VHH binders against A disintegrin and metalloproteinase with thrombospondin motifs 9 (ADAMTS9). Designs and how they scored, part 3

Target 1, 201 residues: A disintegrin and metalloproteinase with thrombospondin motifs 9 (ADAMTS9), of Homo sapiens (Human) (q9p2n4r1735to1935)
Amino acid sequence: LPQNCKEVKRLKGASEDGEYFLMIRGKLLKIFCAGMHSDHPKEYVTLVHGDSENFSEVYGHRLHNPTECPYNGSRRDDCQCRKDYTAAGFSSFQKIRIDLTSMQIITTDLQFARTSEGHPVPFATAGDCYSAAKCPQGRFSINLYGTGLSLTESARWISQGNYAVSDIKKSPDGTRVVGKCGGYCGKCTPSSGTGLEVRVL

## First folded at step 1 (VHH)

Design b13 (framework vhh_8ghr_2)
Fold by ESMFold2-Fast, scan of step 1:
Structure b13 (fold): chain B 201 residues (1-201), chain A 123 residues (1-123)
Amino acid sequence: as target 1 above (201 residues)
Amino acid sequence: EVQLVESGGGLVQPGGSLRLSCAASGFTFSSYEDIGWVRRAPGKGEELVARIYSSGGSTSYADSVKGRFTISADISKNTAYLQMNSLRVEDTAVYYCAKDYDFWSGEYGMDVWGQGTLVTVSS
């Protein structure tokens, strides 16, 4: 069985982008092969829960009351007091890029991301600006359930920015992670060195 | 309910001094909040004159007031201050206390919260 998309081209004579079964670390997984007409096809994992549970947000609008966290339990996106942060955005993911050699998710590959608001936001990343100190407003959600993959115990996030705080919760099996990131003006991203590593379930 | 109440304005001669106070009600100042003083003279736009980043953090001043004005905050008294020295006729304005000034855009992240306090510098 092929172990990567390049072998799919060689062994099956395939030239079309699509889902293929690959043998990865002793398990048979569905991998989407993109760029199959080129010399360097790329591997992507299709997310079973797609857009609804795989998203990244940089919140760029002020809270209704910036001295509270969050006032009235909701954001006031429609008020005239709102400020728009130029890096604000919301991206949702149908597929994420995987490096099969290192078993890491390449969070900055947005080929199968949809940005429905503002600017593109990488996978597993969230942040805010104009919020309240120690009151993170940006959110990310990861759901790898049904992919045959989970995040490793070594997966870590770095908080950066003005009075930055992160509240990140990971399921015991590593298939679900939800994060709240930000502060006054802050973000969290997967750490360099530990990366966003996956393992086969 | 958040309220900021400015006080300490009045009539003063050129070269005089005033200290403005900004008392917070309905919330407490934390060491992580930005506090700024903005003024508006009749017929002119708003000018940020002083800002402090959190209770003990970095300060910044407009060139028009640098060396003459000093901003500070006392978290234990839930009050911010603007000490104004060597006042000039052109300092005549309504002075407002505001929180969460956005230095990136040169604008407030929020509009002024109080009614302001009038400072008149006249010979």
Scores: ipSAE 0.000, ipTM 0.126, lowest interface PAE 14.1, mean pLDDT 78

Design b14 (framework vhh_vobarilizumab_d1)
Fold by ESMFold2-Fast, scan of step 1:
Structure b14 (fold): chain B 201 residues (1-201), chain A 121 residues (1-121)
Amino acid sequence: as target 1 above (201 residues)
Amino acid sequence: EVQLVESGGGLVQPGGSLRLSCAASGRTFSDYDMAWYRQAPGKGRELVAGISSGGSTSYADSVKGRFTISRDNAKNTLYLQMNSLRPEDTAVYYCAAQEDYYFESGDYDYWGQGTLVTVSS
């Protein structure tokens, strides 16, 4: 019956943060309502596969020779690398913020993110400062399986930065996306203005 | 780039246990999503269990609570611990590997030769 977390408060008299069933675009979905003690609760999607399959990385190693791609692009501790890229970071996600009006993931909402290394990295974002040889090392992983949602076919990424390159693989149903992004120095992010749009399965 | 070899199959009685192993050779075992599939006589292949490069696991409903998938990246080995075996678990079990991708689909890049598990007495 309720269509958002504010209606959960109004129609059910609920005031506790937690999972609630909402009717979204004609489908009953489980949504985490946060900030339920306020007049402006926020909607989050709990990720069934958790933070092991939902993460964003800015890779911290820089090659001494940026014109090469050693080890065919694989990561090794013995790389001829500096570990001096200050923008490096790794964030993993248990829940992601959804705007139910636009049906877009708000990738910069890190309320339920854990940053285990360096600086926070938004959802669906990756980058590095590794090589100019089209050798991206930053990774992101999205797994929406079991949430009742998938990314739309219109979901787009842009590459930004010096020698920026991205290699993004999407599952046919839009529930799984993995990306490799980077350059010398480069990144990929969801396109501004389109956001990371989702649809109900 | 990965070669997979399964072992540990055999004949067991209903209610028994087996542990399957899948030895991987080649580069970067830790980067692969791994899975166990099975094919029973006269049937198609089905996903039994999967484990991502990050360690997340998934199971078919028919094996939940009975089977456990695990990996040892230092030994380049995937395991399937099978408990409370039933006659309907009789199948050839296949190890599969896929690089940096979700394992729920049948689109695995590398497959082993299979190991036969027979549950009968």
Scores: ipSAE 0.000, ipTM 0.114, lowest interface PAE 16.7, mean pLDDT 83

Design b15 (framework vhh_7nfr_2)
Fold by ESMFold2-Fast, scan of step 1:
Structure b15 (fold): chain B 201 residues (1-201), chain A 122 residues (1-122)
Amino acid sequence: as target 1 above (201 residues)
Amino acid sequence: QVQLQESGGGLVQPGGSLRLSCAASGFTFSSYWMSWVRQAPGEGREWVSSISGSGGSTYYADSVKGRFTIARDNVKNTLYLLMDSLKSDDTAVYYCAKDEDLYYDSSGLDYWGQGTQVTVSS
C-alpha cells in the first residue's frame, strides 16, 4: 500500500499519470500522481466540486475615490472605477498540490489551475485595490468536500496591506472556506505564506 | 529613486485660477498613473484627481469635477493640475504622487516633497 506517488511507481511499476489510492495518515485517499515518467512525481488532490467552487481572485477595479464604499459594497459595472491594477487576476483550480510530509497544500503550485483573467492568483488567496473604506471585493472559494481532506482547526489567514480587510468564513468541518479580502491594494493569504494545513477526515 | 517636486501654488481670490506643476524623475513617467492629493489645514489627505500614463483616462473627486483639469507632458516628465473657479474650501497643500503609492499611509507622500500651498482667501 503506497504512501506517496514515488512508492506507487516503485511498488506497482506504474509510470502513467493518474489517480491512485494512497495510505495517508491511516486512511485510503485518492491522489492524482503527476510526472510519473520522472524520478520525482508530484501529489495532487482532485477537487470534486471543481473550478466553480475553487477559485482565487484579485479584483481589478479601483475606485478613483478610495474613501467610498458605493452600492453598499456590491459589484457594479457603473462604478467610478479604473481597471489598471496590474496584480488583478482570476484563477480556478481543478487540482491542488499537496505535500504529504507536511500535510500542507502548496498554494503557489498552479499546474492544474486555469487563469481566465489577468495574472495567476495562488490558491486560498484574494485581494483588490478597490477601497480604503472596509469594502473588500476580492474573493476566494475552497471546497474540499469529497476529497477525504479538510482544513485543520489551526488554519488561519493574514491580511497584508495598509488598508487590508478580510472576512473569512470556514465551515465547522473545515471542508468549505470562503474569503472576502482587499481594502486599498490589500490581500489575504494563508498565515504560513504559501502553505495551507490539511488533515485526513 | 522617485523624486517629485510640486510648484505653482499661491494666494488667489475666490473664483480665481492656478496651474500646479509636478516635475518627476527617477522612473519611467509615461508608464505610470499619476495623482494629485491635497491636505487642508486640520484635515487628512484627500484624493483630488488621477491620470493614466498615456493621458487617455482621467478621474476627479466630485468636489472638483468640472473645475479642475489634470494633464501631463510625457516629454517633459511633468504633471499639471489646472484649477479654475477656486473656492475657499480648495485651500490646501497639494501633493503629486505615483497613483500606486497612494495606498500606503499618508506618510509615504512626504518622500516626494513638501507640496505646494494653495490659499483661496479674501
Scores: ipSAE 0.006, ipTM 0.179, lowest interface PAE 11.5, mean pLDDT 84

Design b16 (framework vhh_7ubx_2)
Fold by ESMFold2-Fast, scan of step 1:
Structure b16 (fold): chain B 201 residues (1-201), chain A 121 residues (1-121)
Amino acid sequence: as target 1 above (201 residues)
Amino acid sequence: QVQLVESGGGLVQPGGSLRLSCAASGFTFSSYAMTWVRQAPGKGPEWIATINSGGSTMRDDSTKGRFTISRDNAKNTLYLQMTSLKPEDTALYYCATDSEGYDWLSEYDYRGPGTQVTVSS
C-alpha cells in the first residue's frame, strides 16, 4: 500500500489529482494528492466540516479614537473604525497540507484556502488590532472530526506581542480547537512556528 | 536612540502609595499615546492604563479606583500614581509607547525595562 502521494504515482501508476487511500502510521487514511502531473505531489487532508468550522481571522477594526467607543471588552463593529491594519484578514479552509514525514499540518500552505477579506491568514492563527487590552477579537476554528487525525497533546500556541492574550479551548480527543487571540494588536500562532503536530486516531 | 526608563519602584507596606515615573527620550513624546503594564512573578503581562496624546485615559477596571495615569509633556515624562497598594500589586512595572492609542504594543512601539514594586509588610 502506498504511504504518500509519490508512491501512489509509482505503485499505482496514478497521474491525476484526487483522493487516495494511504497507509499512514498503521492506519488507512483518505488523502488528497495534488500536483500529480509533476514530480512534486503534495498531501492534503480534506476537512469534513469544511470552511464553516475551519477558519482563521485577524480582526482589523482598529478604533480611530479609543475614547469615542466605550471600552467594555466587546467587539464594536458599530464604532467608527480604521481599517488600515494590513495584517487583517479572514481565511477559510477546505483542505490543509500535511507533511507525512513529520506528521505536522503545514499551516502556511493556503492552496485550498479562500481569503474572503483582507490579508491571507494561516491555519490555526488569529489576532487583532483593537484599542482595548484584555479584549481578544481574532478567532480561529479547527475541526478535524472525520479526517482520522487529531492534534497531539503537545499542540500549543504562542502569543505574539508583549500583551497578546489567547483563550484556546481544545476538545479532549484533539479533533476540535477554537481560539480567541489578540487583546490589542496581538496574535497567536502554533508554538512550532508554521507547523501543528497531528496523530492518527 | 529611543529610550524609556522607569523609576520610583521599591518596597512599600500594604495600604501605602507610590508614584512611578517613565522618562522618555529619542522621539516626540507629546505625539504618542503612552501605557503602563505590569508583570507579576510567574504571571503574564497585565495592562494597567493608557493615556493618549490629548490626555484622555483608559484604565483597567481592577485598578481604576486606585491607580491614576498622567503625563507631563514639557518633561517628556509619564506617571502612574498608585494608592491603597495591596500585596497582589507586587510586580515589575514598565511603560510603553502606543501610536495614537490605536495599536498598543505593536512592533513599532517601544518598551522600558521596568521598575520593581514590592508590597509587603
Scores: ipSAE 0.005, ipTM 0.209, lowest interface PAE 10.3, mean pLDDT 81

Design b2 (framework vhh_vobarilizumab_d1)
Fold by ESMFold2-Fast, scan of step 1:
Structure b2 (fold): chain B 201 residues (1-201), chain A 120 residues (1-120)
Amino acid sequence: as target 1 above (201 residues)
Amino acid sequence: EVQLVESGGGLVQPGGSLRLSCAASGFTFSDYAMAWYRQAPGKGRELVAGITSGGSTSYADSVKGRFTISRDNAKNTLYLQMNSLRPEDTAVYYCAADEYDFWSGYSDYWGQGTLVTVSS
């Protein structure tokens, strides 16, 4: 059985992008192979719960009471983003890139992301601007249920910004993670910068 | 070049008063919302008081009734009158200007700050 998309191409003569079953760490997983006409096809995980539960937000709108710290937010949908704050955005994910050698999700690969507002935001990343110190407003959501993968217990986030905080909640099986990040133009990202380590269920 | 230059900070005893000034240059002061922020050692920056281009004011709950923000558009100057000072008011005070509002904490321009120490 093939262990990566390059082997799918070599062993099965496949040249079409699509879902293939790969033997990964002793388990048969469904992996989307992209770029199969090239010499370097890429592996992606299709998210069963799709873009409604897999998203990243940098919240660039204003709050009604930005000096308060409501975790549910007193958000304003009618305010304009400051014109030069280009990091604000909302990206949702149908598929995420996986490095099968390191077993990490490559959070900056946005090939199967849809940015519905503002600028692209990497997977597992959230932040804000137009909030107060220690008042995080950005959200990210991860749902790996049904993929055969979960985040490891060592998956960690770092807060970036002098007043940044993060509130990260992970399900016991590691398939569901939600984060609330920010605080005076703060953000949170995976501790390795661009990767989140996963394991096979 | 845009400049916001704070002055008036210093050491005062509890119950004392200070008047902070912020001299603005390099932009159309009367069109901007102005604010005073403060940062105590080891803490994040917080809004103290803000004033819109139209003169409407807002205050943090901790300073209501004690502090008064005002502006003089003819002099391009922002003021903060601080009365009944408490040790908890000890912080570096920053003048800030934003074209849109004073609430966001993400201001267009910031001063370098002036230190206010309230101690016996």
Scores: ipSAE 0.000, ipTM 0.106, lowest interface PAE 17.2, mean pLDDT 82

Design b3 (framework vhh_6fv0_2)
Fold by ESMFold2-Fast, scan of step 1:
Structure b3 (fold): chain B 201 residues (1-201), chain A 123 residues (1-123)
Amino acid sequence: as target 1 above (201 residues)
Amino acid sequence: QVQLQESGGGLVQPGGSLRLSCAASGFTFSSYEMYWVRQAPEKGLEWVSTISSSGSTIYYKDSVKGRFTVSRDNAKNTLYLQMNSLKPEDAAQYYCARGEYDILTGYSEFDYRGQGTQVTVSS
């Protein structure tokens, strides 16, 4: 059985993008092969729960008048906001790229991401530029359930910013992670930079 | 062009009073939260008070509560700081400012402030 998308091309003569069964670390997993018309196809994991549970946000709604519109840890959509933070954005993910050699999700590959607000935000990343310290407003959500993969215990996040805080909640099996990140334009990103280590369930 | 101009500083004895004024121009004053901040010689900028755009929400540094009163007149584009029972520790250059101040962490970014008015308390 093929172990990567390049072997799918070589062993099966396949040239079309699509789902293929690959033998990965002794288990048969469904992997989406993209770029099959080329010599360098790429492996992606289709997210069963889709973009509603797989997203990254940098919340850039700075309150114009924070004392009149209290910023006690909740968002204020009814308050006047500045929206001039250039890193602000919302990206949702239908598929995420996997490096089968290192067993890492490549968080900066946005080929199957949709950015519905602002600027693209990498997978597993969140931040804000909200008018409150220690009141993080940015969110990310990861749901790998049904993919045959989970995040390892070594998948960790770092906070960046003078008053940044991160609240990362990971399910015991590593298939579900939610993060709330920010605090005065702070953010959280995977500690390895662009990669999140996964294992086969 | 945002302009802020403070006045009313001077030399006063301990226990005395001063009233500072700040004339604002170049922006819609009534739409912005305003701040009083101070800086003693060779020391960092210190937040003193916050007043909301309407004047209905006010915060003070703990050491000035009960002695200082901030107010604003949106029709005159003017911010005020009434300082009573002045202490030697209150001696500083006082600035009115527009920007941000977070009461939970003390983080501040005062992008606009005037030239300041000097308050000296003899002792």
Scores: ipSAE 0.094, ipTM 0.467, lowest interface PAE 5.1, mean pLDDT 86

Design b4 (framework vhh_7ubx_2)
Fold by ESMFold2-Fast, scan of step 1:
Structure b4 (fold): chain B 201 residues (1-201), chain A 121 residues (1-121)
Amino acid sequence: as target 1 above (201 residues)
Amino acid sequence: QVQLVESGGGLVQPGGSLRLSCAASGFTFSSYDMTWVRQAPGKGPEWIATIYSGGSTMRDDSTKGRFTISRDNAKNTLYLQMTSLKPEDTALYYCAKDLSEYDFWSGSDYRGPGTQVTVSS
């Protein structure tokens, strides 16, 4: 069986973008092959749970009079906030790019992302500039259920920014991750040294 | 035109004290939160303290017992009083008009060129 989209072209004579079954690390997985009319097709994982559970946010509200974390850390639409944070954005993901050689998600490939607010935000990334110390408001959500993949035990996030906090919850099987990231001003991203590694279930 | 100019750095012995100043111009100083950040050789930027427009302060837990941030709105000047200095405090110290803009590198004009603090015997 083919092990990547280029082999789908070679072994099956396929030339159309679409879902194909590939043998990945001894498991049969459904992979979306894009760019099949070119010499360099790309592999994507279709996210079964869609936009509501696969998103990245840089929260756009900033407190007018920052102090300690207001509202006991709760996010409020009626906060005493300005909405002028230039890095703000919200992206949701239908499919994510996978490098089948390294088994890493390429978080910056936004080919199948929809940015509904502000600036595009990479997969597995969140942040804010809420202007209250250790008071994260940005969120990301990952749901790999039904893809045949999970994050490895070594998958890590780094928080950047001062008085920044990340609260990242990962399911034991690695298929679901939710992150709450930010603070006075901050973000969390996958560790640059290892990337966002996945394994077959 | 926003301008921030730091001064007061220098060579100091361990246990010594320094007072850093940041002279601000080109904006309504009293209306903005002001921040001190440092960058040690080979390390990324590290936040030290923020003073809000109203005068309240937030300080990093690791230095808050030794460093005090203050401001003089009449002089458009931000200060950092440093006591009990350690070799690990050796860094280039910057002031910034808005922590958010500094953190995400969106406003280089909101940072000064920095003042070097070297703590050694």
Scores: ipSAE 0.000, ipTM 0.198, lowest interface PAE 13.4, mean pLDDT 83

Design b5 (framework vhh_8ghr_2)
Fold by ESMFold2-Fast, scan of step 1:
Structure b5 (fold): chain B 201 residues (1-201), chain A 123 residues (1-123)
Amino acid sequence: as target 1 above (201 residues)
Amino acid sequence: EVQLVESGGGLVQPGGSLRLSCAASGFTFSDYYDIGWVRRAPGKGEELVARISGSGGSTSYADSVKGRFTISADISKNTAYLQMNSLRVEDTAVYYCARESDYVWGSYEFDYWGQGTLVTVSS
């Protein structure tokens, strides 16, 4: 059984982009091979729960008074806000890039991402310029359920920026992670820079 | 449109078991919303008996039900469950499924509630 998309091309004579079964770390996983007509095909994991549960957001509203956390921290359309944060954006993901050598998700590969608002936001990333109080509004969602993969214990996030704060919830099995991140201006990103380490279930 | 629909309530004898279900629509559990089960017995105030994080990883229980009740979630069905074991007459109440709101000053509050399902524990 092939262990990567280059071996699918070489060993099975496959030349079409699509889903293939690969033997990864002793388990048979379904991997999407892209660029199969080239010499350098790339591996992607198709997200069973799709873009409704796999997204990244930099929230675009900034409070006029950044020392507050109004509405008990909840979002409201009628907030006393400027809508001037130019880095704002929302990206959702149908597939995410995986590096099979390091077993890391490459969060900056947006080949199968849709950016529906503003600027592209990498996978597992969120932020805002909303408040200097502990009042994060940016959000990300990860759902790896059904992929055969989960995040490892080494998967961590760092908060960066002024008044940066994060509230990240991870399931015990590592298949689900949701985060609220922000500040004035703040964000959270995977601690490995562009990568999130995964393991085979 | 956000909706929570409870099912599984009914009459059960002391020491028995019952499983409540809460089907959610208009949002997903993993979109950082937590789900709680809140009960209200006649003549008493509301009590949060169990809570599960949207990721399914974090659970909490009221002292009155610890060791007897288990909350869980099925992400594929967008449904939360409350497994109630070793039921007591004091567990008789209307049980509500509720969605916790966005982060609030280090805590959460409920913004959407189901219609409630009656659980009666009697011989």
Scores: ipSAE 0.000, ipTM 0.122, lowest interface PAE 14.9, mean pLDDT 84

Design b6 (framework vhh_vobarilizumab_d1)
Fold by ESMFold2-Fast, scan of step 1:
Structure b6 (fold): chain B 201 residues (1-201), chain A 120 residues (1-120)
Amino acid sequence: as target 1 above (201 residues)
Amino acid sequence: EVQLVESGGGLVQPGGSLRLSCAASGSIFSIYDMAWYRQAPGKGRELVAGITSGGSTSYADSVKGRFTISRDNAKNTLYLQMNSLRPEDTAVYYCAAESYDYVWGSDEYWGQGTLVTVSS
């Protein structure tokens, strides 16, 4: 049984992008193989719950003075916002890149991401420049249910930026994570920058 | 890290002109979006004019047509040319440097401010 997309090409003579069953850490998992026409095919996990439950947001509004409006962290449309704010974005994910050697999700691979607003935002990342330090508005959502994978207990996030805070909730089985990130001007991202470690369920 | 020093503030008569400068040091000026803000007594800070690292400009409705923002990347300096000044333009003017990086979000640096008084 092949253990990666390169072995799918070698052992089965496959040259088409698509879903294949791979033996990963002793379990058969369904993996999408991309770039099968090349010598460097890439492994992706198709997200059963799709882009409605797998997304990353840097909140679209940057305030002139977040200590005055909204000082209590509520989303309001009557506060003065900057018109030159360019860091905002919203990306949703149908598939995410996996490195089968390290067993990490590669959060910066946006091959199967759709950016519907602003700038592309990596998987598992959120931020804002909207509220006081304890009221983050940016959000991310991860739902790995049905993929055969879950995040390990070592999956961590760091907050970056002045007065940045994060409120991250992970389910006991590691298949669901929701995060709120930001503060004054800040964000959260995986602690390694680009990777989130997963395990086979 | 960016350090910003404003200059050029002062007292002018209504209808007069004034040019503000903001000298940047410490980091690469050319990668930053730059802006001028002002704060009048009893009011919050408001954006007056912005200029992106790519040179695109934006203006508050209250100053459009009267103020011009510009930058000189070779001199690491931001300018605000203020024409047809009104008593309502009286405020402390602040220079801001902003790094808009989609991966890391934004950093924001502020100068100390320079007072502009428009009075007869």
Scores: ipSAE 0.000, ipTM 0.145, lowest interface PAE 14.9, mean pLDDT 80

Design b7 (framework vhh_7nfr_2)
Fold by ESMFold2-Fast, scan of step 1:
Structure b7 (fold): chain B 201 residues (1-201), chain A 122 residues (1-122)
Amino acid sequence: as target 1 above (201 residues)
Amino acid sequence: QVQLQESGGGLVQPGGSLRLSCAASGFTFSDYYMSWVRQAPGEGREWVSSISSSGSTIYYADSVKGRFTIARDNVKNTLYLLMDSLKSDDTAVYYCAKGDEWELLSDYFDYWGQGTQVTVSS
């Protein structure tokens, strides 16, 4: 059984992009092989719950009074806010890149991401420029359910920026993670940098 | 301002069906978890069902599983509750409730509608 997309080409004679079953850490997983016409095909995980539950946001609303935290930090469309933060954006993900050697999601690979607002935002990343201390408004959502993968227990996020706070919640099996990140012009990113470690269920 | 307006309640016989609607305005409907909560006469509020911002994650109270279906239309900013095989125990005021996040990871709702009365009686 092939263990990566290059072996799919070699052992199966496959030349088309698509879903293939790979033997990964002793388990059969469905992996999307991209670039199968080239010498360096890439492995992607298709997200069963798609872009509706796999997204990253840098919230672009900036308060007029930067020290306020209105609505106890709850998000509301009726805020008196500016929408002028240049790093603001929203990206949603149908597939995410996996490095099968390190077992890390490459969060900056946006090949199967759609940016519907502003600037592209990496997977598992959120932030804001709400201009309210300790009032995070940026959101990210991860749903790996049905992929055969989950985040490891060691998966961590770091908060960056003035008055930055992150509120990260994980499901017990590690397949579902949601984050609220930001606070003034803060963000949160995986502690490993651009990699996010996964394990086979 | 955030508004949630329920409709579709009424009097129905046991075994009958009703469709409740909740028209939402004043916020980006597609960004939030939505729920139905009911309150029977003389009882506290009972959670009925929730649906994620995208519609992909759905939860039901054990008392309504297999009989009720929650749905949303993010283009129309409308939440629905399709109620089949109604029982006298389903008699309650039904409230549309807005979550404070896109996923229900807590039981906190920041806005509630005024409610719509459902009466199941023969």
Scores: ipSAE 0.000, ipTM 0.168, lowest interface PAE 13.4, mean pLDDT 84

